# VHH binders against Serine carboxypeptidase-like 19 (SCPL19), part 2

Target 1, 268 residues: Serine carboxypeptidase-like 19 (SCPL19), of Arabidopsis thaliana (Mouse-ear cress) (q8vzu3)
Amino acid sequence: SLLVKSLPGFEGPLPFELETGYVSIGESGDVELFYYFVKSERNPENDPLMIWLTGGPGCSSICGLLFANGPLAFKGDEYNGTVPPLELTSFSWTKVANILYLEAPAGSGYSYAKTRRAFESSDTKQMHQIDQFLRSWFVKHPEFISNPFYVGGDSYSGKIVPGAVQQISLGNEKGLTPLINIQGYVLGNPVTDKNIETNYRVPFAHGMGLISDELFESLERSCGGKFFNVDPSNARCSNNLQAYDHCMSEIYSEHILLRNCKVDYVLA

## First folded at step 1 (VHH)

Design d9 (framework vhh_8dlx_2)
Fold by ESMFold2-Fast, scan of step 1:
Structure d9 (fold): chain B 268 residues (1-268), chain A 120 residues (1-120)
Amino acid sequence: as target 1 above (268 residues)
Amino acid sequence: EVQLVESGGGVVQPGRSLRLSCAASGFTFSDYAMHWVRQAPGKGLEWIGNIYYSGSTFYNPSLKSLVTISRDDSTNTLYLQMNSLRAEDTAIYYCARELWFGEYSHYDYWGKGTLVTVSS
């Protein structure tokens, strides 16, 4: 892998850690998948790790790095059709999460296949290849094995993202190593759907230590891991989500002195 | 417990410089992006700028030429250097810790603020 110190269009050295590299997968190592890896600007050793998949026509994983949830954006008023100047964004998920941007399948971005058979793809083959990629990537990045892990992607990845999670879970169950600490997934447009965002934010808040283990376990149990489009007749899930909303609303307040709301709402 | 304590405010004459400090405790300061925000009498909050854990800074364009934000991770201290102070810089100055939940940053902890009064 290569540690990237500078990028065309950005003045000076990068103020965040960016790594790029290839991971060989497939029956005989006949597929090479390319990735960009941005470490959290906060606490990379403990912050969530998310793989971001872009499977739609017209946008490689660089789209996530630049426009969806990454640290860079184009300077709009300075772009003139040559190399676009880049600037830092204050709206990047990489401020609190490690994000691994994967170019998949072979033929996307810099990812390639050595044979025609390896190049031929299907949704199920891609799901298996993502699992193979991750197992191999974690072998080279063992320091991230214990971080809570999420699979994310845009709306074009709607079938692939849930399928990849299923393959990872099946691999863990079968005893494949290393064990991946899979916690869930995020699916939506780069400006994310409110409901999908909510489903991500509950596990994220727990991973951040903002809600108690008891509240999180109660939410998982009563809501079945789905924290949006809740049946209003499911009173237990609805009540637990109200407790979550109340806790998190204290943090969203622009009040002079904000309180941390690690309140345990499941005492009785 | 997380605490942020601003200091260095006071009465200063126009044209002078002033450096504010924010002492952080109760968390791993070096892992967090930090912000400076101010509120002038009778007005809303105005964002001044931030500094990432890497040391990279981003400023309000209206204030960029007048302020510098820095940090000393060995002493858990955030700084705001202000130059060429004017009457309109009179405000309570807050430091705040950044928290992300997705597409937008939030502030999970604030100091109580330090008052800067620019007058002759």
Scores: ipSAE 0.000, ipTM 0.106, lowest interface PAE 18.4, mean pLDDT 71

Design e1 (framework vhh_enristomig)
Fold by ESMFold2-Fast, scan of step 1:
Structure e1 (fold): chain B 268 residues (1-268), chain A 120 residues (1-120)
Amino acid sequence: as target 1 above (268 residues)
Amino acid sequence: EVQLLESGGGEVQPGGSLRLSCAASGFTFSSYAISWYRQAPGKQREWVSTISSGGSTNYAESVKGRFTISRDNAKNTLYLQMSSLRAEDTAVYYCAAVYRGSTYYLFDYWGQGTLVTVKP
């Protein structure tokens, strides 16, 4: 693997640690998956680790680094059809989490296959390849095996993300090594069961530091760990979920630097 | 604003040499990887060579061993030393700062080009 010290469009050396590399997977090692790995700026040894799946073959994992939740953004006011300068973003999830951006399947970004057959992909094949990638990646990065681990992705990854989580969980149950400390996943506008997505969003938001400990504890107690199909007579759970929705709405509307959700003060 | 301005093109005999220059302004030149591309009449534009901010170089197979890319950060200038020129090297040569990270993220800074003609 390589430590990347500079990027086109960004002036000077990168102020965050970026590693790129390939992981060989597949039955005969005939698939090479490329990744970008950004360490947390806070405490990489203990902060959550998330793999981010950006979507279809036309959008590489660089989309996550530059647009979704990464440390860099276009300096918009300077863009005139020439190379737009890049700037650091204060809204980056890498302020509080380690993020592994995976280019999958083969053919996405720099990821490739050594044979025509190995280029063939399906949702099921992708889910298996992500699990294979992670097992191999953790062997090479054993210092991260104990960090709480999450799988994240955009709307195109809606079927892949929960399937990958299931493959990881099944592998853990079967004794595949290393054991992955999977805690949940996050999806944006998926084509999967929204109830399953919703149930993982709350603990993920808490793990990422996006909601307060007080709100998370109140949600766990009042909702019993189930954050969908809530009994409407359970006013405490419903009120806490409303506070969660309001907090997350504020974050996504350019208030992501507000680390304390004041709306939860009355409910704590 | 960003500007890239090529110079040094002209007519040369087969086996001859030319040195192209690209003067850059409006950005921190030393921090960027800069490339040379070329376009022959009636053909699509093709990549020729790239030099990283750290000085690492890469070349298209067709020019490897004959062309040398270099940079002078103090002068904000990119060079392409061309030797053993062949008829198929006839093209307009462009210097460019190009990044193609995805369908959603790409940027292109291109010069106006300089014509190189290899004539017997």
Scores: ipSAE 0.000, ipTM 0.122, lowest interface PAE 15.6, mean pLDDT 72

Design e10 (framework vhh_enristomig)
Fold by ESMFold2-Fast, scan of step 1:
Structure e10 (fold): chain B 268 residues (1-268), chain A 120 residues (1-120)
Amino acid sequence: as target 1 above (268 residues)
Amino acid sequence: EVQLLESGGGEVQPGGSLRLSCAASGFTFSNYAISWYRQAPGKQREWVSTITSGGTTNYAESVKGRFTISRDNAKNTLYLQMSSLRAEDTAVYYCAVQYWTGLPYEFDYWGQGTLVTVKP
């Protein structure tokens, strides 16, 4: 796991504790699930612990951190060519709860599978993988085993959230260790603008060192600062966004904080 | 080396049809959006149509409903089916791919073009 002390777009050190990491699951450790973990700003030792599941294939749990119930939000309505500024939200749930944002299934955010078979998923498989993730996560974070635990998610996670609770309860009954102190679940409809979120991801990835300066400059020039709903006649922007997607997908095979995206390729 | 080779141009009467092809090599064709452009005598080069890697198509207003862009990823070939041709469609037609190579410079690859002449 890694403690994150600063974020691009936020001036100065983070006023909350943020940890990121991978948890291996699956038969041969062939699925790696990524998480963001924000400790309660009040009393992490005793405050509730909640896992937040984001909805939809291709969605990232960063949506929960930035838009649903986390401590940060993007400033402004549209990207204007600089790293988007971040600000603290005054209504964050992390003021009174510890929140674990899970990127599931494999293929969501930075979570990935090492084989095609392991990558294939279903609602039922996701429910089992979430249980496996939690059992492993609590082994590495034993200080949170006794905290009241909740499973939360957005409306797209409506089937997954109650199913995950059922799998956790069944695992407890079977004697799977560690015993999870499950208390219930929460379903919400977080206010989010997909266009704003998507438009901020490219400069955020650049700020995080996940894409090169050359690729970022090319994207800004060809796309005019708009990285979503691209004019289909703008093939340059579209092709540069495909280079961005290729770069980001390669990061899934390795830790996101280990190195920058590998963009040293020549097609001619 | 990236190469684009257009073919299929020629002379056709108004109202006629013609099919252009662009054979691509030296890059992973299926991963890129590929476009058709044209340059008429005395005019600036103008965009005609684009097909994305996912197969989504778009057309300039002047050709919408008359031209159809398509691709065959197995053959690394781009097509432009032209129908209801008008004198105003007379131009050299170019196939183009625009991509970034990981260096400070972007590369645009253009074919040499194929001439379409619409005359009675």
Scores: ipSAE 0.000, ipTM 0.315, lowest interface PAE 16.3, mean pLDDT 72

Design e11 (framework vhh_enristomig)
Fold by ESMFold2-Fast, scan of step 1:
Structure e11 (fold): chain B 268 residues (1-268), chain A 123 residues (1-123)
Amino acid sequence: as target 1 above (268 residues)
Amino acid sequence: EVQLLESGGGEVQPGGSLRLSCAASGLTFSSYAISWYRQAPGKQREWVSTISSGGSTNYAESVKGRFTISRDNAKNTLYLQMSSLRAEDTAVYYCARYEIVYRSGSYQTYDYWGQGTLVTVKP
């Protein structure tokens, strides 16, 4: 693995810790999966660890880093047909979480296969490869094995994300090592965040400055720290969660037009 | 054919030390992560420690700070240095390698185990 100190399009050194690398998986190690790993800016030792899945072939994990929940964004109005300029975003999930952006399957971004048969993929194969990638990645990053772990992706990864969680759980049950501290999954909708099925979404958003201190305090008071499966008769909590959804929808809506990954100008 | 053979077990008093070895054959040792497991009488097998092909290590919480896993690629041998042994460390210790192989659209998991070596911590 490589610690990345600068990126094309961003002036000066990166103000966050970025690691990139390859993990060999598959039959005879003939698939090489590429990742970007951004450590939490708050407390990487204890903050959640999430793997973020970008989607199918032809779309790079750089889309998650730049458009979904990472620390960088393109300055669209300044693009002149060369390397697009990059800027920091105040709404990065990496302010309170460690995020591992995986380029899967082989053929996505920098991920590749050494043979044609190894290059062939399916939803089921991808789910297994994600589990195999994670077991290998945690062996190289044992300091993160105890962090609560989540599998995340956009709503278009809806089948792969739950399937990967199931494969991880089955691997744990079969005694595959190391045991992964899987806590759940996150499915983001770029227009609405109603598909996030964990109790972490509200504290996560607050830690990143995506919602105000006032809204967060109101949510804590009215919801008692439980932001998932809220009783509809609790009108105060439900109303505050609607305000949360409104704020999050506005943030993701601004990035929906940049979700498509046509070129990787940041690293290539 | 992959074979793993453990050795170095024995009887020790609490606070004592033992070094376990696992001799590997039939594989390119340096290319694989290899683990130690143990099984105490009447209990399920539990994971103890893993070392990656690159030398990164991790440990079960119960043994962290007391056990050290290491490898010698030139000798195709895995080690577990155990110190500050406790009665609850009494178990048969196994060397294990997991292999995931893609076949017919799905992954098949193969696990390779040694025969085990008995460690008895007797007060």
Scores: ipSAE 0.000, ipTM 0.144, lowest interface PAE 15.8, mean pLDDT 70

Design e12 (framework vhh_enristomig)
Fold by ESMFold2-Fast, scan of step 1:
Structure e12 (fold): chain B 268 residues (1-268), chain A 122 residues (1-122)
Amino acid sequence: as target 1 above (268 residues)
Amino acid sequence: EVQLLESGGGEVQPGGSLRLSCAASGFTFSYYAISWYRQAPGKQREWVSTIYSGGSTNYAESVKGRFTISRDNAKNTLYLQMSSLRAEDTAVYYCAKGPFYDYLTGYPFDYWGQGTLVTVKP
């Protein structure tokens, strides 16, 4: 794993401990799941540990880190052509809990599969993969085995979250090691400002290679750096934002064929 | 169009070092994650390392602590500094734009370079 000491858009070193890494799961390690791990700012050795699952298209598990319950938020509501600024939040759950943000299934965020078969997913397969991920993660992080453990996620993950808890409990009962100290689950929706989210997610998606240079340049030129509350008479900007929405929707589908979408859009 | 051109490969002794380069054009280099992959004779391509637009890095477990990925945005160039080389590191090394997300088509040809051969002699 990698200890992250600074983030683009945040001035200075991070005042919390952030670790990122991959865990291999599946047959012969065919799936690599990416995570962000934020340690509690109070007492990481004893505070609860929660895995947070972010469902829904257009936002990876980093949306949980930035918007749902993590220590960071986007600062402004207008894009100015630089890396979007970040600020600390005082209401973060990481003030009192360790949170593991998982990018699942393969194809979400930085998570990937090594074969076409391994890439294919279902609710049931995802529930099993989350259990496999956790068993492997705890082997690498044995100091957290005794912490009370919770599975959390947004309401779009309503079937996956309780299903994952059931798989963990059954695995414990069957003698799978290490034993996971599962205490329960949490369901909720991230509290987000859609305007701020949209304005920052467009340049973020481009920076992450999720949309093409051509689409991003068209968006910047036609929208003037403002990607929300678009005047309906600005057809070029509106059409390009529709192409962006379609592209992001396609990227998070179970039938991803292109890393960068090739949807028709209006050039600047 | 996107173009990636690898260089810096060659023959080295076990325990030796090499620095690979990848010259990029056709896109805004500084805004994209760029990766190194490798393919040994008779084997499938495997991921080696990624550097993200923000400067964060990640490595395959087999190369962690021995390889260092870096980028020079002013020169549109990606680097892989390889040290403590082993016979099993012998492979053609490829530069690829972004993390690997295109699983249904395999490797995206338009975003891959031609590769550079690294041979670690026994």
Scores: ipSAE 0.000, ipTM 0.116, lowest interface PAE 19.8, mean pLDDT 71

Design e2 (framework vhh_enristomig)
Fold by ESMFold2-Fast, scan of step 1:
Structure e2 (fold): chain B 268 residues (1-268), chain A 120 residues (1-120)
Amino acid sequence: as target 1 above (268 residues)
Amino acid sequence: EVQLLESGGGEVQPGGSLRLSCAASGSIFSIYAISWYRQAPGKQREWVSTITSGGSTNYAESVKGRFTISRDNAKNTLYLQMSSLRAEDTAVYYCAARTYVWLGSYEDYWGQGTLVTVKP
């Protein structure tokens, strides 16, 4: 796992502990799920631990970190179209809780599958994968085993959240280790524009040094800053997004925050 | 998808105080900044103050030290506490929420305004 000391767009070192990493799950480790982990700012050893599941396919767990209940937000009119400036939120659930933001299923955010079969998902498969993820995550984070644990999420997660709780409880009963201290679940209904989160990934990748300045500039120019639902007649934008996708696929063998990718793209 | 409703305007004497409120509803999770603007009769709209989702505040030079912007996140309500009011503060005050549409682009949602009159 990687301890993140600073983020592009945020001046100075982060005043909270942020960890990112991958956990291998599925048949023969053919699914890699990405997470953001923010420790409680009050008392991480004893405060609740919650896994936050974002609602709806394609929404990155960065939604939760930036918009739902995390410590970061955009810094208003100082934003000039390059690196989105970030600041601390006045109130955040991470003031009193440890929050694990999971990018699931494979294909969400930076989570991926090594085979087409592993990529295919269902609600039931996702519930099992969340349980597998947590068992593996707690092996790597045994200091959090005793913290009261909750599963949280938004509207689309209405079936996934309680289903994941059921799978965890069944696993505990069947003797799966480590035993998870599950206390319940939390369902919220944050109204978040999913297109905003999707659109944020391109500038985030650029800010993190994962794509070149030239590719980013070509994407901004050819796509007009809109990286979702692209008109097929806009061939330059579509081609540049394909270059972006290719670049990002090459990063998955390493932690995303450590890579800088160079690929072919269409100059706009 | 975001609606803003201002209240608290009225008539006040020079040197007096007044508190404006702006209630936000709808897709508030996409808001990254919320601001007060004002428009005096026959003049262009001017920015007064901003508070970001992270709680950072900023003020126009003409109101620094006299106005204070704050918010109650539990009530989704923005406040502007105005003190030491002057005749030149007479204006319709607007609440505006700014949301990201995409990187480098934003969409503003405006309230209908509330009139503040400082009588000489």
Scores: ipSAE 0.000, ipTM 0.117, lowest interface PAE 16.2, mean pLDDT 72

Design e3 (framework vhh_enristomig)
Fold by ESMFold2-Fast, scan of step 1:
Structure e3 (fold): chain B 268 residues (1-268), chain A 120 residues (1-120)
Amino acid sequence: as target 1 above (268 residues)
Amino acid sequence: EVQLLESGGGEVQPGGSLRLSCAASGFTVSSNYISWYRQAPGKQREWVSTIYSGGSTNYAESVKGRFTISRDNAKNTLYLQMSSLRAEDTAVYYCARVIYKSGWEYFDYWGQGTLVTVKP
């Protein structure tokens, strides 16, 4: 994992502690799950720890980090061709809780699978993988083992959240280590503005180095800087946004940018 | 007319170094994605490295730390500097111009290839 000291679009150093990383799970480490971890701004060592599960395939857990309950938001101002501006929110749950934003299953955000078989998912498989992720994550973050732990998510994650809690409890009962101090779960509807998210995500992804310069230039040119509610008759823009979607939903990090937007798993 | 021409291949001993060149005509390398691929006898073509229009680079895991991709914009030429060469690096090396659309890579131009043979 690594500590993130600054983000494109946010002026100066981050006023909160952000860590990102991968946790290998599955047979022979054939699934890599990506996370964003924001420590509580009040008292990290004692404040609750919550894992936030983002609903739906292809939706990055950045949805939770930037919207819903995280410390940052896009300003929503006019985008002028530079990196989109970010600002702090006054209602962030990270003022009083540690939040671990998990990108699951493989195929969400930057989480990926090394084989087609490992990429295949179901509700049950996802619940098991979340438990496996947490056991491994706590081994690397033992200072959080004693914090009260909660599983959270939006209403799209309604089946996954309770199921993950059940798998965690069963794992504890079976003697899996470390024991997870599970206290309950939280469900809510994220207050996500899809239009603002979509329009800023493309330049943000480019600023982060997650999409190529050529793809970004093609998107700017064909889409005129507007990446949502695109006229279906604009085939160039639609095709470029499809390429963007495949690159982002194929979940890549610096370690797998070598996938180079070749997407064996999107059509599986 | 668009064309890519590789050169610099040859025979080299294990642990040696070699620099491949890819001369482009009909388009500007600094405004395009250019990749190096290789194909060993009897094997599938595999990706080696890419330089993006903005100048950032990426490498296959098998060559990281040993190969360096670069370009000379004034000469409109791409380079692949290869060091610590191994027998398994023996292959025909190709450069290709890459475009992205509809979620897939497309290669609209390939070079003819240049053979690299690593042997004792």
Scores: ipSAE 0.000, ipTM 0.090, lowest interface PAE 19.8, mean pLDDT 71

Design e4 (framework vhh_enristomig)
Fold by ESMFold2-Fast, scan of step 1:
Structure e4 (fold): chain B 268 residues (1-268), chain A 119 residues (1-119)
Amino acid sequence: as target 1 above (268 residues)
Amino acid sequence: EVQLLESGGGEVQPGGSLRLSCAASGFTFSRYAISWYRQAPGKQREWVSTITSGGSTNYAESVKGRFTISRDNAKNTLYLQMSSLRAEDTAVYYCTAKYYLGTFEHDYWGQGTLVTVKP
């Protein structure tokens, strides 16, 4: 893997750690998956680790880095037709989380397959490849195997994200190691976030100061630490989650980081 | 360079208790999830318990409620508190950090410590 200290369009050295690399997967190493890894700016050794998946042809993991939840955004007003200028965002998940942006399946972004059969994909095959990628990635990054781990993605990844979580959980139950500290998943729309269904986002928002201590404590008490698939009869939890959604909706309505996931069509 | 050294094994009667220790050196202990495995004579090694760097714990069904895994990062030491011991708990106990690279298992193993439960 390569430590990236500068990017086209950004003046000077990057104020965050960015690593890129390939991980070989498949029965004979026939698939090479490319990733971008941004370390948390707060406490990378203990902060959550999330893998972010982007769906759809021509939409790569760089959408997450640049538009969904990463530290960079385009300065549209200063674009001169050559290299889009980049700026830092103040509302980046990388302020409090480590984010691994995966280009999957083979054929997405820089990811490729060495044979035609290896290029064939399905939802089930993708779920297995993501698990294989993660087990191999953690071997090369053992310092992160103990961090709370989440799988995230946009609405096009709706089938893949929950399936990958299930695959990881089943592997853990069967004794497959490294034991991935899987906590849940996040589904969001890069233009507007409508699918906040995991335990991850509530404590993350609190850690970032986006919700009050009072709301967070009330959510923990009423929801028992589970903020997805909430029992509809639990009115206190449901009401507190509505307050959380309202607060987060106000933040997302300013849209500074959330845009259409088609950066590859513009940059590539 | 990497070393795991188990201790605390011995002979006990059914229903007894033992505390196993695993001293780690040569790697950043606090960043690894560390596991206990055991191997009875003539059997394959089986997983017993795992603790993550953050303190989350998991246990095999056969030992849940009887064994407690813990760690002391300042001392680079892993512990396994065993209670209500049974004859079938007789085994050599190993601590390990296990992982996979593709389909291949890679790990650090200690020398093991023998636990014998005699009726």
Scores: ipSAE 0.000, ipTM 0.109, lowest interface PAE 20.7, mean pLDDT 71

Design e5 (framework vhh_enristomig)
Fold by ESMFold2-Fast, scan of step 1:
Structure e5 (fold): chain B 268 residues (1-268), chain A 119 residues (1-119)
Amino acid sequence: as target 1 above (268 residues)
Amino acid sequence: EVQLLESGGGEVQPGGSLRLSCAASGRIFSSYAISWYRQAPGKQREWVSTISSGGRTNYAESVKGRFTISRDNAKNTLYLQMSSLRAEDTAVYYCVAYTPGYFYGSDYWGQGTLVTVKP
């Protein structure tokens, strides 16, 4: 696991504690799930612990950290063609709770599978993997075992969230260790603006090293910093966004460390 | 953005066959890995099959040998050929395209198409 002291787009050191890491799961350890863990800013030792599940299979849980209930938000009005600036939000649930953002299933964000078969998912498989993830995570974070624990998600996660709670409860009954102090679940209604998300993906991908400097420069130049609702007559922007999408499609299909952004794109 | 429209559902007798289609609009359909999911009344959504951008296929154990997933990139269309249908296959079937993205790796879901297997 890694303590993260700074993030691209945020000036200076982070004023909250952020940890990231991988947990191996699956019968043969062929799935690696990535997480972001933000400790409560109030009282980590006693405040609730919640795992936040994104809506829909394959969605990045970083959306929760950045848009739903986390400590950071984008300063869209200050986007100037680089990684968008980040600011602290006064609305963060992390002011009163510890939140574990899980990148699940494999292929979401930094999470990956070592084989193509292990990459495939279903609601039932995801629920089992969430339980496996949590048992392993608590072994490495035993100081949080006694905190009241909740499974959270948006309204689309209405089936996954209750199912994960059921799997955790069954595991407790079967004597799986450690015993998880499950108290229930939370279904939230985060306001997610797809246009804002789309507009920030490109600079974020570039800032994280997922696309080349050349592709990013071509996207900024041809698209004028607007990567959504693109005028269909702007062929350069449309072609460069297709190259971006093609490059990013590898994240869901293959190990992120083996990403390949060798697609052709149009210079502006 | 990618948008998906399912079709081909309907009523069929046990042992029968149906072919579901999922028509995609938007860019780079050929670059996406695309899946079929299903949901029976009162049950959770269940993964059925996936086809990669390169054409590799995988199937849930319950449908292996009976269902065949395929794609026509020239027509931006995904297919699910279902044979030897059973009452247990009764469900709303959804196609899902996975588009990568670090903020929100968007999953584009269709509206679903109902398959009813009845005697």
Scores: ipSAE 0.000, ipTM 0.113, lowest interface PAE 17.0, mean pLDDT 71

